# Ledger of designs, part 34: VH-VL binders against L-rhamnose mutarotase (rhaM)

Target 1, 108 residues: L-rhamnose mutarotase (rhaM), of Ligilactobacillus salivarius (q1wre3)
Amino acid sequence: MTVRLGQIMHVNPNYYDEYEKRHSDLPVKFPEMKKALKEAGAHNYSIYLDKKTGTLFAYLEVDDMDKYKAIAEMDACKEWWAYMAPLMDTNPDKSPVTFDLPEVFHLD
Short names: E, the ipSAE of ESMFold2; O, the ipSAE of OpenDDE; V2, 0.75 times the mean of E and O plus 0.25 times the DockQ between their complexes.

## First folded at step 16 (VH-VL; framework fv_bebtelovimab)

Design k7 (from k1 with heavy chain T101V; at its last look DockQ between E and O 0.35; V2 from the best seeds 0.00; counts 0 for: pae O 9.8 > 2)
Fold by OpenDDE, look of step 16:
Structure k7 (fold): chain C 108 residues (1-108), chain A 122 residues (1-122), chain B 109 residues (1-109)
Amino acid sequence: as target 1 above (108 residues)
Amino acid sequence: QITLKESGPTLVKPTQTLTLTCTFSGFSLSTWGMGVGWLRQPPGKALEWLALIEWDDDKRYSPSLKSRLTISKDTSKNQVVLKMTNIDPVDTATYYCAHRVGYSEGFAFDIWGQGTLVTVSS
Amino acid sequence: QSALTQPASVSGSPGQSITISCTATSSDVGGYNYVSWYQQHPGKAPKLMIFDVSNRPSGISNRFSGSKSGNTASLTISGLQAEDEADYYCSSYAGDDYVFGGGTKLTVL
C-alpha cells in the first residue's frame, strides 16, 4: 500500500537559503498542510538540493495516494504554493513544476 | 470595510520614546493570515517600512531600526502599538499603519490609515 | 542605498502609455520575492495598485499592469490620464523585510 515517490523540482539559485528557511514555516504557519500530509500517511519526506544546478530531489513515502493527491485541492496547499512560488519554478497555478521519477532500484 | 487610524503625540522631544497606536476595524488579528504594519515617510522622501505584527504574534522589524522598535497587539481592542526609543529629529515623518494581506495577495499593504505627522524638535 | 531602484521621474501625455521600472540592486537572499506597487497623491496615503508582480486589487483600473523580467519589475500605465499624476513606489517582501524603491514622480503633460 505504501508508495515511494521520487520527484524533481527546481529552485532559483538566488534563493537556496530562503527555500530552506521557509520550510521551517510549514508546521507553524501552515499547520493544515502538515496535518493533511500526515493524514495521507506521508513519511520519510526529504528534499535534497543540488546547489550547482538548483535541482531539488524530493523523496517521500505515502500510505494513501488518494488523500495525498487531494491535498493539491486544499486552500492550505494553495497558500503554501503561493508562499513558495517566488523561489522556484512553478506552473500557472503556482504549483511547483514537478517531474516524477521512475524507481529503478530499491533495497529494504 | 477595513479602516485604520493612527493616534499618538504629534510633537516629541529628542531622546524620548515615541508611542503610536493603530486602531482598526473590519478585520481581526486573531484571523489566520492577518497582519498590521507600521511605515513612515519623512517629508518629501520615500516610504520606509518599520515593523509588522501577525496574527500569531510573530513580529518583524526593519533591520536598521530593530534595536529601537517594539510592536505589540491587543486583539480584544483591535489595536497595534509601536514604540520607538531614542527619538531624533531625523525620525520626523508621517507615520502610517496598514493592513497586510496574506500569502495569496503577495503580503502587500492593501489598506492604509491616513497617517499622522510626528515632529521631533527640542 | 535602497535595495530597489526607480527612476526619479517619468512623464507622458494624456492617452500615452508609460512604464516605471523597479530594479533590485541588493544581493540579499530573498530580497525580491513579492513585488507591489503603490500610488500616492500629494498629502494622501499610499494606495495599493499592484500586488504579487502583476495582480490588481478590486477596484483598480485595468490601465495599470505589472510585470517582471529578471531583477526588474515594471509598472505600466496605459491611456494616461491627468489623475494618474502622482508618486509611485515599488516594494518587495522577502519574508523578513520590506523594502521600498525611492519613488517615481509621474507627470502628465
Scores: ipSAE 0.006, ipTM 0.656, lowest interface PAE 9.8, mean pLDDT 91
Fold by ESMFold2, look of step 16:
Structure k7 (fold): chain C 108 residues (1-108), chain A 122 residues (1-122), chain B 109 residues (1-109)
Amino acid sequence: as target 1 above (108 residues)
Amino acid sequence: QITLKESGPTLVKPTQTLTLTCTFSGFSLSTWGMGVGWLRQPPGKALEWLALIEWDDDKRYSPSLKSRLTISKDTSKNQVVLKMTNIDPVDTATYYCAHRVGYSEGFAFDIWGQGTLVTVSS
Amino acid sequence: QSALTQPASVSGSPGQSITISCTATSSDVGGYNYVSWYQQHPGKAPKLMIFDVSNRPSGISNRFSGSKSGNTASLTISGLQAEDEADYYCSSYAGDDYVFGGGTKLTVL
């Protein structure tokens, strides 16, 4: 069953343009990351930036949550986190600090 | 067995363009994660990063020198070239090229060339 | 990026431990700071001793260790030996830029 995910993260305000650039790099620099997201059925994946606060709002849909969660163990994902870490709030393992948001409304 | 070696002029006049070539072996810039950086060290002073080029032709420059620097690669020759325009006596330094490790290895420069001293006349 | 401040010199006797500090001007900027340490003997190219704060490359003696607390990274050398006498540079990669400290001359007495 498809799960809809809403999340917030935070990017350093000095690096908004670099954050966008590095996300455009994902298909080129991290093709295994793109492949793993597709294999988990990740789609409609959008990240929105509030430039007033540095808050990032992510929305995505995932068909297979077990495959999606397993992405965190991939070498490619650890490289991706390491690549992004200088730009944003991160945990000690360099994953982004992420807060899951409950869905409060949905229309098909 | 990664090795790098810098080559180029040892004496340059002010306003000229300095061209330095890094010739390397033991890795390919077509391989994922591979990068080559340029750094310099003025006599008796600290190291300074100049530029980086990666396997996918992504290029980064020191913000203070960006307008004067151009980095390029020839993957088939295992070479990276740095050009620095409008040379000034303060650019006198030993110039190094170095291999950059992958991102999860901390963006570090793990293997360096021997360096080449470039002197800019006054 | 923030400037990195190192002491100009440190000294120790053979067999002792010493610590070299590397302090950033500010850590309030979001984002992770990759800290590395380089050893440089006179007339030689720098050698990577520590990457990502505390990790040791293959072939580097476990007498070398790194740590970070707040805005200050530290390189500790235990069991000092004569060959440890060299200049030591910290570096930080933060955002999209590399910054190096001014260097510390280690003298083994």
Scores: ipSAE 0.730, ipTM 0.910, lowest interface PAE 1.0, mean pLDDT 92
ESMFold2 (binder alone), look of step 16: mean pLDDT 90; pTM 0.933

## First folded at step 19 (VH-VL; framework fv_bebtelovimab)

Design m1 (from k1 with light chain G30S; at its last look DockQ between E and O 0.78; V2 from the best seeds 0.72)
Fold by OpenDDE, look of step 19:
Structure m1 (fold): chain C 108 residues (1-108), chain A 122 residues (1-122), chain B 109 residues (1-109)
Amino acid sequence: as target 1 above (108 residues)
Amino acid sequence: QITLKESGPTLVKPTQTLTLTCTFSGFSLSTWGMGVGWLRQPPGKALEWLALIEWDDDKRYSPSLKSRLTISKDTSKNQVVLKMTNIDPVDTATYYCAHRTGYSEGFAFDIWGQGTLVTVSS
Amino acid sequence: QSALTQPASVSGSPGQSITISCTATSSDVSGYNYVSWYQQHPGKAPKLMIFDVSNRPSGISNRFSGSKSGNTASLTISGLQAEDEADYYCSSYAGDDYVFGGGTKLTVL
């Protein structure tokens, strides 16, 4: 039922602090995005930054993958992508370039 | 339908504080995503961004002028105010306020006021 | 924030196409994603001509187009007309501030 996701992204070395700050803006500036994540049952969502390389590691758990996938189609998500785009590697649609990682181990 | 207009003194003495007001219509700074910026242009020179204020009172300033600038809004009056301290003749310029587009629209300034020339002289 | 460099002036004859370049000092492309172009006639306020590198606002002639390659953005004006004579400024938003180029004076011969 619950799916664990591991993802790699990259942030501009000039904007490490801004990247962190803007995530604190998410619930205030993008309440619909936060709501959608919660409705999808996203939890234990954390992002780590390797400041030596600009590598971001994201981990989250999702109860409803269908709802989670549907978030990408929301206007709120596209606005969030646009908001974050100056800070990180993005696709043409301004979504962050993301590499999904295979789970090779898990311990409850 | 969006309009902006700058108002304030056109002559300021050095060391004084410049206060400019932007009065706008056609949108509200209570609306999500809305923003108003201040820019300036010395005579015969390039445009320079000064500050930005958003609907949620988030504020951004030019790094080089941050210590001298304060931007604020009065949503009920559809006004944005810019204050610049310790004015110097080098600050002589036409000052503009402008509407900022939404996030998905590239954060550009799409509608500008006519500008107001501020001359700094003793 | 990186500075933007534009040529001081460009010229062309009516009907020709001209291009104005805008080059960021930094080679980091991710900090140069939101490029806008503004047209300014003497004694007038700037007018937005292009946003987000290549998009035209409503009412802007399709003679104006924008593109970007690497750390250089370009404004192309096709079918040059006398009224196109003006100053043109590029701008970039990188998430913390706005920067503008030095401006380009376009003369229509």
Scores: ipSAE 0.770, ipTM 0.924, lowest interface PAE 0.7, mean pLDDT 95
Fold by ESMFold2, look of step 19:
Structure m1 (fold): chain C 108 residues (1-108), chain A 122 residues (1-122), chain B 109 residues (1-109)
Amino acid sequence: as target 1 above (108 residues)
Amino acid sequence: QITLKESGPTLVKPTQTLTLTCTFSGFSLSTWGMGVGWLRQPPGKALEWLALIEWDDDKRYSPSLKSRLTISKDTSKNQVVLKMTNIDPVDTATYYCAHRTGYSEGFAFDIWGQGTLVTVSS
Amino acid sequence: QSALTQPASVSGSPGQSITISCTATSSDVSGYNYVSWYQQHPGKAPKLMIFDVSNRPSGISNRFSGSKSGNTASLTISGLQAEDEADYYCSSYAGDDYVFGGGTKLTVL
């Protein structure tokens, strides 16, 4: 069953344009990431940027959470994280510092 | 074994366009994750990054020099070319090309050419 | 203009340990996630000694170690040897830019 996810991250304010560029690179430079996201049924995946604060808000829907969580163990995902790391705060493994948010309202 | 070698003129006059060629072996610039950078070092001064080109033709330039630089590659010849326009005596330096490590390997320049000294007449 | 500041020189005796600092000095100091260190002997090309703050390339002696705390990265050389006498440069990759420090001359007394 589809799960809706809301998450926040933060990007360095000096690199907003580069953040957007590198995300546009994902399907071309990191085709295994695109494939893995599609296989997990990730869709309606949008990331919004508040330029006043550097806050990124991600919304996505995932059909298979086990496959989605398994993406973090892929070599391709580690390369993707490393590619994005120069632009934002990261954990020691280069993954973005991410805060999951509870859903407080939904309308079909 | 990765090797790189710089070639081009050693003496140039102000206002000319400097063209430098990096010829490399031991990797292909069509292989995922591969990159080649150009750097320079004026005599007695610090290293300075100039430009980078990646396997997918993505190109990056030093912000202060971007208007004067063009980087390109010929993957079939294992060559990367740097052009710098409007040369000035301050551009006198040893110029290096270098292999750039992959993203998860720290974006570092791990193998360098021997360098070529370019002197701009005063 | 460099966003990374290094001491101009450091010195030590054979067998000692020394540390070279590399401090981000730009007002835009966030995003320095990748720090590397290079050794350069006179007349030679730079050699990569440390990447990703603390990792050693294959073939680099474990006498060389790297760390970072806040805005300052450090290269430590233990068991100092005459061959370690060289210039040392730090670099950072943040955003889409490579920045190099001004270099530190290490003298082995």
Scores: ipSAE 0.628, ipTM 0.890, lowest interface PAE 1.5, mean pLDDT 91
ESMFold2 (binder alone), look of step 19: mean pLDDT 90; pTM 0.935

Design m2 (from k1 with light chain G30R; at its last look DockQ between E and O 0.72; V2 from the best seeds 0.00; counts 0 for: pae E 2.04 > 2)
Fold by OpenDDE, look of step 19:
Structure m2 (fold): chain C 108 residues (1-108), chain A 122 residues (1-122), chain B 109 residues (1-109)
Amino acid sequence: as target 1 above (108 residues)
Amino acid sequence: QITLKESGPTLVKPTQTLTLTCTFSGFSLSTWGMGVGWLRQPPGKALEWLALIEWDDDKRYSPSLKSRLTISKDTSKNQVVLKMTNIDPVDTATYYCAHRTGYSEGFAFDIWGQGTLVTVSS
Amino acid sequence: QSALTQPASVSGSPGQSITISCTATSSDVRGYNYVSWYQQHPGKAPKLMIFDVSNRPSGISNRFSGSKSGNTASLTISGLQAEDEADYYCSSYAGDDYVFGGGTKLTVL
């Protein structure tokens, strides 16, 4: 079963370009993350930036939510969090502060 | 067990290009997450970061000095080279190379070379 | 470019605790700051004392501790000893560059 996720995060206004650049580095610097995301069946993964507010909107579809949730426990994910932490609002464990959004409409 | 050592000229003339080499051991720049940085310190003044090179050849430079700096690595020789063009007396300083900690370790410089004093004079 | 401000000097007597502050400008405010502290004795290379705000590398005395509140990071040295007399530098990393404070000279009276 495919699950659609909508998430809000926040990035520092000083690092909009760096945020984008670092995501382009994800497959190269963090191949295990890419692999894990693929194994979880993550697809149609997109992140949008509102440069007026620093608000990030992430949308993705996941085929295996158990595998997806398990990614957070991977060392590779923690390394990725550490890599991105200076640019974002983070929790004490350096994971990005994320607000899950309820889906209020969908059209196939 | 990590060690780093700076080498290069200790006296350079203005307008010349300074080339410094960092030779290290105890780690490899072919290993994921590894990084080596260059820093300097003018006599009696504060530390200043110059450049960083990572295992995947990603390079970072001080914004104010970027146009004058080139950092490169030779993984097979465990060496990192820093070139600084258009040298000026103001660039007189002790130059350090240092090992950068891992991603989950705050990206600090945990092991330093002893430094090499470079004097710029005509 | 970002700037970190440290007091030029601090002093304390043996056995006392002292604190060195490191304050970032408002433009340096980030979601998460990687703050490091370095100790430097005259004629010697800097030595990492604290990384990631509050972590000590192996071999570093537990007399050294780091903390952060708002845009100010602090290095605290407890049980001050003569050997602690040195210059101390704070640093911050955001992935684009490294910034260092101006340094603080610690004198042990």
Scores: ipSAE 0.797, ipTM 0.929, lowest interface PAE 0.7, mean pLDDT 95
Fold by ESMFold2, look of step 19:
Structure m2 (fold): chain C 108 residues (1-108), chain A 122 residues (1-122), chain B 109 residues (1-109)
Amino acid sequence: as target 1 above (108 residues)
Amino acid sequence: QITLKESGPTLVKPTQTLTLTCTFSGFSLSTWGMGVGWLRQPPGKALEWLALIEWDDDKRYSPSLKSRLTISKDTSKNQVVLKMTNIDPVDTATYYCAHRTGYSEGFAFDIWGQGTLVTVSS
Amino acid sequence: QSALTQPASVSGSPGQSITISCTATSSDVRGYNYVSWYQQHPGKAPKLMIFDVSNRPSGISNRFSGSKSGNTASLTISGLQAEDEADYYCSSYAGDDYVFGGGTKLTVL
């Protein structure tokens, strides 16, 4: 079943443009990440930026949450996290600090 | 077993373009994650990063020098070339090329060439 | 996009421990994730001693250790030896460029 995810992350305000550039790099530099997201059925994946605070809001839909969660164990994902880490708030393993948001309303 | 060596002119005149070549062995710039950087050190002064080129031709430059720098590679020759335009006496320095570790290995310069001194005349 | 400040010099006697600091001037420490330390003897190329704040490359003595607290990274050398006399540079990959500290001359007395 498709799961809708809402998430908050934070980027350093000095690097908004670099954040966007590095996401444009993902399909070319990290093709295994693109493939893994497709295999998990990730779609309608959008990231919004509040430039006042550096807050990022992500929305995505995922068809296979087990495959999606397994992405975190891939070597390619660890490289992707390390690539993004110079720009944002991260955990010790370089993954972005992420706050999952409960869904409080949905309309088809 | 990784080695790098810098080559190019040792004496240049102001306003000329400096061209330096890094020839390396023990890795390939066609391999995912590989990078080569250029750095310099004026006599008696601190190290300064100049530029980086990666296996996928992604390029980064020091913000203060970006307008004067061009980095390129020839993967078949295991070479990276740095060009710096409009040379000035303040550009007198030892120039190094160095291997850059992968992203998850900390973006560090782990193996360096011996360096080449470039002196800018009068 | 930050400057790194190191003391110009430090000194210690054989057998002592010394610490060299590296302080970023930015108040926003997001992205101060990658700090490296390099040793340079006169006339020689720099040598990587510490990467990713605290990791030691293979073949580097465990007398060298690294740490970070807030916007300050530290290199600690224990059991100081004569061959440790050198210049030491910190660096960070901050956002989209590399920044180096001004260097610290370590004198072994």
Scores: ipSAE 0.535, ipTM 0.872, lowest interface PAE 2.0, mean pLDDT 91
ESMFold2 (binder alone), look of step 19: mean pLDDT 89; pTM 0.933

Design m3 (from k1 with light chain N33K; at its last look DockQ between E and O 0.04; V2 from the best seeds 0.00; counts 0 for: pae O 10.6 > 2, placed apart)
Fold by OpenDDE, look of step 19:
Structure m3 (fold): chain C 108 residues (1-108), chain A 122 residues (1-122), chain B 109 residues (1-109)
Amino acid sequence: as target 1 above (108 residues)
Amino acid sequence: QITLKESGPTLVKPTQTLTLTCTFSGFSLSTWGMGVGWLRQPPGKALEWLALIEWDDDKRYSPSLKSRLTISKDTSKNQVVLKMTNIDPVDTATYYCAHRTGYSEGFAFDIWGQGTLVTVSS
Amino acid sequence: QSALTQPASVSGSPGQSITISCTATSSDVGGYKYVSWYQQHPGKAPKLMIFDVSNRPSGISNRFSGSKSGNTASLTISGLQAEDEADYYCSSYAGDDYVFGGGTKLTVL
């Protein structure tokens, strides 16, 4: 079944444009990452930026959560994290600090 | 401040179904990344993983015991239940429930209940 | 099902350093992920000492360290103290399965 995810992250105020630009590199420089996301059935994946606070809001839908979770174990994902780490708040393993949000409303 | 506590019968007869309940606090299984696992340890023997349930109701079982195990959650009560069918004396062990960390923390069991000894005897 | 092999027992004197090995079978090398170590005193629940090969949870003494080489993970305890006497278990998670070693009894002489 499809799972909807809402996430909060934070990006460095000095790198708003770079953050956006780097995502355009994902399909080109990290094709395995994109492929893995697609294989997991990730769709409607969008990230919004509040430039006043540096807050990122990510929304995505995932059809296969097992495959989605497995992406974190991929070298391609770790490389992507390393690529993005200088721009945003990260954990010690360079994964983005992420706050998961509860879904309080949905309309099809 | 995570805590977990196991409850259920301490004496079970062979062929019966063992039902154990894990009551926890300090976290919610409605929160992304949260998981609760069941493990056991026969007296004087090694730890063995039994099952895991995650916030998204994803369930995982020990391959060797999968056919006998059912794990479920009641998020509103902060409880996880493990059922094991066709109990045998070999299943005598201390049973633990434990909080499972997310990816950043290596999917480890970082907080454990005190455990409950379940003896299987006719 | 994957298997982890630990020595049955190890011993050391106070102040010494000891190492406990945890070896996966060759077929498990590719799935030897998220290695954790647990300490267990008699009659007590296990305590997480190391996660993801070499990371210490908050509150864990820096005398405990973890490493991995090939298909063998290692727990090293430096400056051995009497309270370190306990059973130690290694574990590995491979997405669908958790496996544990047979445990190692550490005696402090």
Scores: ipSAE 0.006, ipTM 0.650, lowest interface PAE 10.6, mean pLDDT 92
Fold by ESMFold2, look of step 19:
Structure m3 (fold): chain C 108 residues (1-108), chain A 122 residues (1-122), chain B 109 residues (1-109)
Amino acid sequence: as target 1 above (108 residues)
Amino acid sequence: QITLKESGPTLVKPTQTLTLTCTFSGFSLSTWGMGVGWLRQPPGKALEWLALIEWDDDKRYSPSLKSRLTISKDTSKNQVVLKMTNIDPVDTATYYCAHRTGYSEGFAFDIWGQGTLVTVSS
Amino acid sequence: QSALTQPASVSGSPGQSITISCTATSSDVGGYKYVSWYQQHPGKAPKLMIFDVSNRPSGISNRFSGSKSGNTASLTISGLQAEDEADYYCSSYAGDDYVFGGGTKLTVL
């Protein structure tokens, strides 16, 4: 029921500190994003940064994948993407270029 | 209809602190996504961005001028204030305040004040 | 000195199309994701003509269009008119900084 997600994204090395700062902004500047993530049951959401490459590794767990996927259609999500876009690799619609990773091992 | 107007001294002496006030109407800085920026233009020269303040009091400064700039707002008065310390003759310019569009609207300055000329003399 | 380079001047005749370029001096302009163009007539405040590379604000003539290729953004004015004679500035929002080009004087012959 709960789905574990692993993802890779890329941040411009000039903006590592700004990337981190803007994520700390999310609950305050983008309360609808925080609410939508909570409503989808997103939890244990961590993003790790390899400063040698600018590679971001995201892990999260989601209880309702339909609600989670629907976040991409929200105006608040488009604003969040626009806010983050100058710092990272993005698609033409400003969403982050994201590579989903298959899970190859899990231990409770 | 958004309007902005700059006010402050027109003549300042070197080393003084310049204080400029932007008074605006047609929007509130308590509204999500609203921002006000300051820019300047020396006579006959290009535009230069100085600072930005947002509805949630997030503040940004030009990297080359950050140590000399302070931006603040008074939402109840519809005002934004810019202070620039240690004024020098190179700071002679027309100073503008401008409304900044929302993030998905391109981070652009869409409505500008008329500008106020500040001359730095000895 | 500017991180965005524009030609100092450009000219065209009424009815023609002209293009003003804006080239990043470095690759550190946030991927050129937020490029804006401003028109400034003498003695007047700048006016936003294009935002987000190619979008027009409400009330701006569709004679003005914007585009980007690689590290170069372009403003194109079609059907050139006498009132288009002005200075034009590009800008880019990168990270938490705004960078402006040096400006281009458009002369309508």
Scores: ipSAE 0.702, ipTM 0.906, lowest interface PAE 1.2, mean pLDDT 92
ESMFold2 (binder alone), look of step 19: mean pLDDT 90; pTM 0.935

